# VHH binders against 5'-3' exonuclease (pol): the designs that were tried, part 3

Target 1, 302 residues: 5'-3' exonuclease (pol), of Buchnera aphidicola subsp. Baizongia pistaciae (q89ad1)
Amino acid sequence: MIIYKKNVNYLLIDGTSYLYRAYYAFLKFKNNFNKPCGAIYGMLNMLRSMLLKYPYSNIVVIFDSPQKTFRNELFIPYKKNRPKMPNDLKEQILPIHHIIKHIGIPIISIPHVEADDIIGTLATKLYKKKYFILISTNDKDLAQLVNIHIHVLIGTSNIVLDESKVKKKYGIIPKLIPDLLGLMGDNSDNIPGVPTVGKKTALILLKTFGSLENIYNNIEKIPKCLIKKAKTIYNNLHTYKKLAFLSQKLATIKTDINVNITTKKIKMLPPCTTEISNFFLHYKFYNWNKLLKQGLWLKNCK

## First folded at step 4 (VHH)

Design b17 (from s86 with E108Y; framework vhh_6fv0_2)
Fold by ESMFold2-Fast, scan of step 4:
Structure b17 (fold): chain B 302 residues (1-302), chain A 124 residues (1-124)
Amino acid sequence: as target 1 above (302 residues)
Amino acid sequence: QVQLQESGGGLVQPGGSLRLSCAASGFTFSSYEMYWVRQAPEKGLEWVSTISSSGSTIYYKDSVKGRFTVSRDNAKNTLYLQMNSLKPEDAAQYYCARDTYYYDSSGYWYFDLRGQGTQVTVSS
């Protein structure tokens, strides 16, 4: 939709999420020297798709810091279950950063800060200036940032999630997603939650009491509102209260990171056509190079 | 503890050559992508070259291609920039920098660690 696409001022790309998606989509893709280049191709293909779909937006790519974050210090097991980055992917990171910069797309990575917290902080600052922001990510947790000016695309879906669609998909409003994860946990990030409290129980409790804080303010009413295993759930909520609030804190995306970034600093630059062409020839992306020479790779026919 | 120290700068005439070195200490040098960046008087910081952690992937600023060669010796924790056919426009303070991936729309790279730099002057 032309009107909707024209209204998106900033497109914030979860670069780390895109890297892993591209890597696993093109595992067998190799260059002349039998070196993997699938993540390079996949990343460019996904970024090109977004540039073509949102031609009036400033695109910004955000990457995770390789250093430990505040969450790792709060809870040592946080994301410790995630495997080490494959060497084949690691060798593609520099080429990806190089080409993204020459396309004119700003890249942001802050030492000791997760991409999610940078995205949350930038989206919030831009929202306060009345810009419309679209976040593209594979991380469902970024749905917690959704409001009237911040929308998200999650995974390979072309469906934009606004507040009503987040509520339909997750069963709760965006601002309560950290509370949901505080109760049920998140296995992908080693966020523990409360033992025996799954999504269904967590949603019942949040629908009844409104927030994690209000659940604990009304802890004695829990056996009355639950039909099955009410006493076990009550006992575990009481016993693991500190763990529930720790889990909520781990799941909460920061929107107040100290970033000295202005809207002028995150504006796209004109593409360096010579460097992009050299890159395409090196990786044998001949069709893309032909389109680039014709001014059609990004449809920059202004 | 964590440090980068550049050397090898100096005065050279146009068409001359210089070899810059950057000694890294206090961190696992072989785990980081490294940068050469430069700043001319009254100008902003410019990216010159990047080299991957293994040394297998290298990128150059268009204006230095064919004239400059970046390399690294991970056993010696040292980064090098061989500069040939130097032009007056290459005159700048040259910095060795560790990868941060922080790049704003002004065209400048941000780095979490930078050396003090080494001055390159090109004049006849």
Scores: ipSAE 0.017, ipTM 0.463, lowest interface PAE 6.7, mean pLDDT 82

Design b21 (from s86 with W109Y Y110W; framework vhh_6fv0_2)
Fold by ESMFold2-Fast, scan of step 4:
Structure b21 (fold): chain B 302 residues (1-302), chain A 124 residues (1-124)
Amino acid sequence: as target 1 above (302 residues)
Amino acid sequence: QVQLQESGGGLVQPGGSLRLSCAASGFTFSSYEMYWVRQAPEKGLEWVSTISSSGSTIYYKDSVKGRFTVSRDNAKNTLYLQMNSLKPEDAAQYYCARDTYYYDSSGEYWFDLRGQGTQVTVSS
């Protein structure tokens, strides 16, 4: 609601998550020259909804680097199962950066760093200064950052995950999500986990022992806790201990990267309405240009 | 070490032309979107033009459209700004800038690296 929205100091947008969602949601959108512009339109539509919904928040958009990250150095197969960015999407990146900057929204992208780690570092820095942060993302992994001052908004929806809702959804507190993924793995990112340990087994172990470290400190007790496949699970935990901790490390969002940004400098700048209008005319977004001229496209940012 | 070095500025009469160059070194120039920005005396930094890494997509400030042309030569690691029909309002220090991978905390800028600049004076 309005009171909650008033209390959000910073809205950190997972720009890469938005970009892919916009691209796939508007695949059929083409400009007058039959060139794809769906990601441009979709990204602006999503950002506009956030500007209107959170008019009192400082909005920041964070993007992934195209270069290999420290996780790829630790584990070569990490995210190699993910498809490469489509050329039609690559062609839309500069237009998207250009329009976001003219709207007055700060953009952050760091070579060799994933958006998740930039978000984690920035949210932690802001949290230490007692600000309230909302992270808008479709990436489940960012739920691990949730605390009393950091909440996750699922994309552009009305669903906000606080600590209680994370525990209900994932069966575990945010802080232990990397431990859960260390055990069960994550096929979407090629995080291996421990063979034969699925979500149900991982949750039982974490509820019983508290952490990945404590599971291994108490490994001899596992055969007594899990009856049907206890011996196989015990043997695999023992055999794949290094993979479990590697998987936990791969799943853990960094909060300590070098982001040379002060709270003063991540405030929104005044919008350049002339350049926004020129952009809308160029892409034939005539209805948005009409709303812009009426002062309705950037409502509450007057 | 990453560096940008502008050249080609000078004194020109209204209606005259100048060609600015920016030599890049110490980074993979062809991977970055580049900017031309300017700053007139006692005024803030002003965006002039943006060019994509390949050179295929270009944006101009409204007041310079049709008069200025930005281009790049990735083989030579060089960015250019051809300025025609120069006006007194165009007089400024012109900077070559690399698109930011992070918000530059030193200002309201859209770049993380800027050259020393080259002075353009338009006077009769």
Scores: ipSAE 0.013, ipTM 0.467, lowest interface PAE 8.3, mean pLDDT 82

Design b22 (from s86 with Y110E; framework vhh_6fv0_2)
Fold by ESMFold2-Fast, scan of step 4:
Structure b22 (fold): chain B 302 residues (1-302), chain A 124 residues (1-124)
Amino acid sequence: as target 1 above (302 residues)
Amino acid sequence: QVQLQESGGGLVQPGGSLRLSCAASGFTFSSYEMYWVRQAPEKGLEWVSTISSSGSTIYYKDSVKGRFTVSRDNAKNTLYLQMNSLKPEDAAQYYCARDTYYYDSSGEWEFDLRGQGTQVTVSS
């Protein structure tokens, strides 16, 4: 069943994903002191669209920490291929945190914990309390969290991924996405997978045996079920078993992080219109300030 | 481990000045946004000012604008609060704080690291 706007209890926003999208969308946007403010504008524009579209939801923004995570300890190359945050974006982070808090939106960032693991843990806690959760992100890996109460919204678009749409898009059910990545790897995160096992082979193995664990429990059957290249695949699965399970572990979003996240801490507060107005005037967002004064910045214009 | 230590508080008359310092250790100070917050007796934590990691962007509570100046020295791992034209309502325990984990439903700012504070007393 489709989670309709009025039925979304919590909207969890992948803040880091939004930051990069906002930054690249408005690279040439500068304030009166010739300082970049495009990410500030873009982030607010995206958050405003979500506030207007989901007015009955508790919206929470989750950010990555700058500290190394448990995945970096398990596998030193993990995400080392990712580019560093641009300095122009780093200088906009504090203004973005400041305005989000005054809009009344809770922010969560935990040292040594990736935003994905905070989102996974929070969504799972809320799901167990029978709430409906929408996760707004451009990160495909969060699709592994999708179930009957947890759906993924692609950024600020109208595209919502439920279990059926995840299966159509990835060729596998959400819970098996870590197993898929354990086999094929993920070059964007430096997750190695099993050498020579690509997406097509990984999907055949998972559809045949059900899980990474079950593939290895039935490894002797592989030369008999995959006619072409089956011997090479068998040899590499056997040789790189530890790497496959490491890759699966790196790809698995944690839903059990050891920190207290309570529903009381993630409630929205009434916006501080005075501080929002001061912020808009500071950055010369005059049109938004006019809408704010008219009570229309956080209200549907139609 | 990680630590913040405030100093420079004291007793001052209305209209006087004080300069607070916050010494950071055990983490890469230059990578973090820093906060000054205060707590008057029997009141919650009140945000005073925020400074970006580079020091280029600074925000102030409206009631302290034009009177307080925040700065940082990343080479010395030190955050400063210059307080001028002090008023009786500025009397509080002043804390240096590193970026927050949560913004909670009480309107209180919650920080992942906060020092033990330095007392500012303003008497007429």
Scores: ipSAE 0.016, ipTM 0.475, lowest interface PAE 7.7, mean pLDDT 82

Design b25 (from s86 with D99E; framework vhh_6fv0_2)
Fold by ESMFold2-Fast, scan of step 4:
Structure b25 (fold): chain B 302 residues (1-302), chain A 124 residues (1-124)
Amino acid sequence: as target 1 above (302 residues)
Amino acid sequence: QVQLQESGGGLVQPGGSLRLSCAASGFTFSSYEMYWVRQAPEKGLEWVSTISSSGSTIYYKDSVKGRFTVSRDNAKNTLYLQMNSLKPEDAAQYYCARETYYYDSSGEWYFDLRGQGTQVTVSS
């Protein structure tokens, strides 16, 4: 069942995903001192859109920690293929944190913890209290969290993924996405998977046996399955069993991290219009300052 | 081994100056925005200043603007606070702090790492 806009209790924003999208969308945007401010503008534009579309939701922004996580300890190459944050983006981080706080939006960032694990843990805690949660992200891995109370919004678009849409898009139910990635890997994060096992083969195995664990419990049946190169697949699954389970573990979002956060503490505060105005004047966002003074910056102005 | 250590506090007369330093160790200092916060006896933590990871963006509490200057030396893993024209109201234990952990509905700033602090006393 779909969660309607009026029923969304919490909107969890993948802040790191938003930062990179904003940065690359506005690379040539500069302030008074010829300093880049495109990520600042883009981030505010995206957050304003979400505040206007979900006016009754508690919005929370979650950011990655720069420190190594438990995944890097399990597998040193994990995400080492990702480029480091550009210096021009690093210089915009503090202004973005500053303005988000003055808009009244809670920010969460935990040392040594990825934003995905914070989102997974917070969404699960809220789901257990019977709240409806929407996760705004461009990260496909967060689709594994989707259930009857947790849906994924693709960035700032109008596309919402419920259980049915996740199954249609990925070919498997949300709970089996880590198993899928355990088999096929994920090149974007350096998750290796099993050599020669691609998405098509992985989906056939999961639809036949149900889970990565059940595939290995029934491994002797694989040569008799109607899959391309069944004997080679059997040999590689047998040889790379440890790598398959490591890949599954790396792809699994934690929902049990130690976060002592209450629903009472993550509610939004009234915006500090004076500080927002000062911020807009500093970056020469004059049109937004005009709308703010008119009480229209956070009102629908179609 | 992840640590922040403040120094430079002391007793000063109203109108005097002090320079606080904060030595960071055990983490990549240049990757974090840094904070100066203070706490007067039997009062809550009060935010004073913030500086970006590169040092290019700085924010101050209104009551210290024009009197305090924050800076950082990423090569030395050190954060500084130059305090001029000190007032009795500035007397407090001063802490350097790394990156906020939470910002919640209480309006309070939460930090994932703070030092032991350095005491600033302003005699009246």
Scores: ipSAE 0.057, ipTM 0.486, lowest interface PAE 6.5, mean pLDDT 83

Design b26 (from s86 with D99S T100E; framework vhh_6fv0_2)
Fold by ESMFold2-Fast, scan of step 4:
Structure b26 (fold): chain B 302 residues (1-302), chain A 124 residues (1-124)
Amino acid sequence: as target 1 above (302 residues)
Amino acid sequence: QVQLQESGGGLVQPGGSLRLSCAASGFTFSSYEMYWVRQAPEKGLEWVSTISSSGSTIYYKDSVKGRFTVSRDNAKNTLYLQMNSLKPEDAAQYYCARSEYYYDSSGEWYFDLRGQGTQVTVSS
């Protein structure tokens, strides 16, 4: 059972963040032919943990597209500061996809679409049907999706962000996180924001005017609400208005991607134990194969 | 133009062999896992085999394992399917395919690119 979340209908897993965590956790793992297989083991270990912890949830794994996204077209420097995926991790992706399929977990990846936009769209569709969704991710910006039925689990930890915890962490409600980033930027993704506007100033403006749009609708009132550096901040907001809205757009997770996915397509299937066993034997996961044969590897799974 | 073109199909007796080829153009073939899928008359699309971008990882449908061998030549942008010990049940239109939308819980495969196919007929 989940102590903090008993009724999770869907667990949406940020598969790309799980891949990197698994890869770096097991760098020294190699198979019979001196090929790296640590990401395969680590990914299965993490997914098994989630299946055991959330036995009544439908688990869905979502992966990033390697292709250029709409954000890269809007702003060429977007995420160009991120390192490339290592080649030995790339070689483990296909085995990971195939074993996940045989465990009965649906996988989603869409060309030119980031995993967070697929997650945002799917979570929103399921929320409208009154389901309870938990998003497992290390990307804190997914907190902008948090509402009464959508919560964020930080990776495989026990930290769950509901609306109250998002307000404490960011100083604002989830829906205003893109507006906050539009003002202050985000160095990790090369989102520029407005020069000289930091988190403290951005929070004052958002608490006073409510949104990025309303800040600009009331721009002449900014000198009255800001005491320190009011003239400089006013001038920069005026000068960099286009950059602020571009930064907000880059930070906004899309919830309207055409994924054409029905509830039936994202429901878990019974595991194919024969194929899982063959996979475990191939990678010499003998202890897991023993548990699988005893019906104990996925003991509390559907 | 992004394109896949299959060839090598034909009429064969039960127990016979055929080698299918698939020529890829317009994209970086060596960066994609590739698929062989087939469709018999009045039946749905059926997955047959998958090969990784490097060729180091290969999966087969259980009913063809030991009889079919998939391979690729990245220098020639070509995918192959060697079919041995052919059975009447193997008669189908064979397609090579590329997928950008992976497996979902319906068990269906979504392919963003596939060719016109090559017909394999096995006499009774």
Scores: ipSAE 0.026, ipTM 0.451, lowest interface PAE 6.9, mean pLDDT 82

Design b29 (from s86 with E108T; framework vhh_6fv0_2)
Fold by ESMFold2-Fast, scan of step 4:
Structure b29 (fold): chain B 302 residues (1-302), chain A 124 residues (1-124)
Amino acid sequence: as target 1 above (302 residues)
Amino acid sequence: QVQLQESGGGLVQPGGSLRLSCAASGFTFSSYEMYWVRQAPEKGLEWVSTISSSGSTIYYKDSVKGRFTVSRDNAKNTLYLQMNSLKPEDAAQYYCARDTYYYDSSGTWYFDLRGQGTQVTVSS
């Protein structure tokens, strides 16, 4: 069951996810000095589409910190396989933060904390107050947060993941996604999982026993529930138990971090049209500046 | 241990110059955007300039453009503000501050760390 656009109280935007998508979508876009400004344009284009699509929502943009997180302290290889941020993108970050603030959209970034954990904590805090939250992201791992009040929008698309759609896509309910990743791993984040345990085997085990903890509480029953490679899988589950629970912990999004952010602090402000106009003129976004002066660029914004 | 320490303030005549320095310690200075902000007596805190972590992107308050230059030396963990053609309205306590990217409903710029400041007085 999806939450209708008019019922979304908070739209939490995975800013880092948007930033990379904008950068690669507009890689050849250049400004008046022949310098790349594609991420600036793309980010604004994506945010504008969300402002127009969800005019009654409080929109908040969350960014990753550049500092090492608790996951890097637990497991040094965590996300080390990720490419470094391109210099052309780094140069666009401060302009992007500047324009987002003047549009009146709150930005959150916390040193040593991943955007996913900030999103998870805010969504959970808002859910407990009975608000409806939509999380806009291209990161599949945020699907683990999905419940009756929290849904995931895939980027700026029209595809919304509720509990039913998550179960169809992953073969398991949202709250068991960390357990699934604990078993099968996640190569994109360098999460190791258990050797020889893939998605199919992990799903059989989770559907039979219910959780990673219950799998290990019933480890002697595993050879009887598996047909192929049962002995190898059993031996590896036994040998790599610590790695399975470490992988689960690395895959689990924190929902209880100490964020001293109140609902008052994540409300949108009226846009500073003078600063937005100056920004558009600087980057030669003349069509957007014309729309801004006509009151049409941020139509339906709070 | 985590701190910012400003220096270089003083008395100067209108049209004079001063160079402010901010020494950072206890954190990875090269990972943070930095601010210069100022506060004159009986006035609120006023943003002066922002510099990106690499130093490649810089913003200035309109009234200081062409007169002030912000720079940083990440190897020395030091932020600088070169102030030229100083005017009486530039007289204030000057602070360096670390950017949090946190923005609240008041439109206030947030920083999680600020030094104790250095006083700039412009008088004949």
Scores: ipSAE 0.006, ipTM 0.357, lowest interface PAE 9.5, mean pLDDT 81

Design b30 (from s86 with E108D; framework vhh_6fv0_2)
Fold by ESMFold2-Fast, scan of step 4:
Structure b30 (fold): chain B 302 residues (1-302), chain A 124 residues (1-124)
Amino acid sequence: as target 1 above (302 residues)
Amino acid sequence: QVQLQESGGGLVQPGGSLRLSCAASGFTFSSYEMYWVRQAPEKGLEWVSTISSSGSTIYYKDSVKGRFTVSRDNAKNTLYLQMNSLKPEDAAQYYCARDTYYYDSSGDWYFDLRGQGTQVTVSS
């Protein structure tokens, strides 16, 4: 939406999500020494798209840290099933950080903190100041942050999720997404949930009782609300109550991380055109260098 | 405890050389990009050089390119900066730093971890 694009104060980019998407989209790209540079190209292509589409927004890129988080301390298997970052991608991280900074886009990465928790905390702080925030991500879990001033953009697409669209897509309101994951789990992150409780059953329970806590406060009423496999579901909810609340806690994005970042500190800086040009020439991005010299590559400088 | 400790600074005449070292402890050094930054009297932090976790990708500030060489020894958890053909404008407190947290509207760099620094003086 044109109106929405014009009114976005901050565009928070899930940098880790962008990195993996760029890496897999441009696997075939090699540099002068036959080394992969596809993530570099893809990342810049995606960021340029966002600069062009949201010219009035202050863009911030957030990355995961390599260190263990509080979730790994709570549940050792958390994200252990995720493959290690490919060495080809790891070697592109520094060039990507270098170019983003010279474009004038702030980068945030905090030791021991997941990008999602930084995004959640920053979006919440900005929301309290009555700014409009758009979060660009392919991670469905960030939909739990959606409210009247915080919306989610699916990657670099034109699809924006507000509260109504989240409810339509996921079958539940944003604030209950952690409760949904507490029940059904999330295999991609090794979040266990409750055995035999899938999305359909979890949605019925949440629609009926409103929250994970209220489901357990009314556990004796569950057999009346579920017709198929009610006894098995009841028994597993009772047996795995501790895992349900652990799963909910693992799925809940923190909004209270000590980032200690002011709105002044996350403003875009003027681009360093000389360093961007040097970078483009090094990677043989000649067409982009031509556009840069014409003042057409960079738009929406603050 | 997570820390960085610089050494090797001193007084040198124009055209002289110094080798700076940074000892890292309390974290997996080989997993991090490392930075050399400097601060001249009454000025903000100025970026000097960056080196990737493996050491394969290196960037330099234009004014030091060809004169300074950054390197790392991941087995020893140590970062180095070899400074040749030193000029009066190179005089500054030199810091090693891990990961950039962000940089602000003044152009100053902010790091999650940096050492206490080592002083480089160029005069005669």
Scores: ipSAE 0.044, ipTM 0.500, lowest interface PAE 6.9, mean pLDDT 82

Design b35 (from s86 with S105D L113Y; framework vhh_6fv0_2)
Fold by ESMFold2-Fast, scan of step 4:
Structure b35 (fold): chain B 302 residues (1-302), chain A 124 residues (1-124)
Amino acid sequence: as target 1 above (302 residues)
Amino acid sequence: QVQLQESGGGLVQPGGSLRLSCAASGFTFSSYEMYWVRQAPEKGLEWVSTISSSGSTIYYKDSVKGRFTVSRDNAKNTLYLQMNSLKPEDAAQYYCARDTYYYDDSGEWYFDYRGQGTQVTVSS
């Protein structure tokens, strides 16, 4: 099923992904006091693009928590290979939150919870109510949430991943992506997986047995199914069983976080044009302020 | 345990001044954006001011600009609101609040934590 722009009920934006893209796109953009404002400009430019492309959708921006998450407590090395947020980006976060709220876009950030888990929980709750959800992100892990009502938009592009495109790209259905990562690991997040088990072997095992749990329920059958490296793969699956299930757990996006998030709390509000104008003047976004005063900032000239 | 304790409210005549303080404990104060919000009788929470974790970025509600000044002392874990030229419409219960996570279609701001508040009364 294809979710058309006019049929998208909710557009869930991976705010942290947008922040980094905006920051690196406009590194040297400064205001009249030589303070960095590139991430502010870039974020607004990307959000404006989404507001214009999906004018009938409720847009929600979700941000990561800077605090340690349950995954860091389960596995200390989880994401420790990731660089720290630059200080000049940190100083732009509050201005970005402030302007987004005055545009009328709901912001969600929960202490100790990753944006992915908030997105997974929201999308699942909305899916159960039969809404159509589009998740705008560059994070491959969110593809595991894809179903008939949930699709992934690659950033601000025109590329939408449905179930068939996820299967083509990853070689497996969305719900089995955590099982795939449990076997092969994910170097970008320091998820270990099972030593010597790569993507090709993991896909054969999952296609044959259906899940990580069923692979282990049928582990004695593996030497009969695999000729190349069969003994090494069997021995490592047996030896690193706990690591495989830990890796699967680390790769699984939570859809059940205990938060009071309702459709009322994720509804867009009317924009506060006075505060948006004050913000644009402060950062010298004069062309946007002109469009805002004309009622055209979120509308094309007709 | 997150705790915010406001003080400094009281009765003042129109044109008078008050300085509100908020003592924070139970979290790394210097890592959080802080808010001043107020609630008048029979009205919802109204945003007054925002200050960044470092104190370098500050925003005010339009009606209080030039009259109110927010500041913070991260070494003392304390947030301040200096209120000058007070008007009858400024009379409200004032709260300090830590970060906002979402808001609903009523237009009210939601905070992960706020204090007990301090009452500001402006006699006409």
Scores: ipSAE 0.012, ipTM 0.437, lowest interface PAE 8.4, mean pLDDT 82

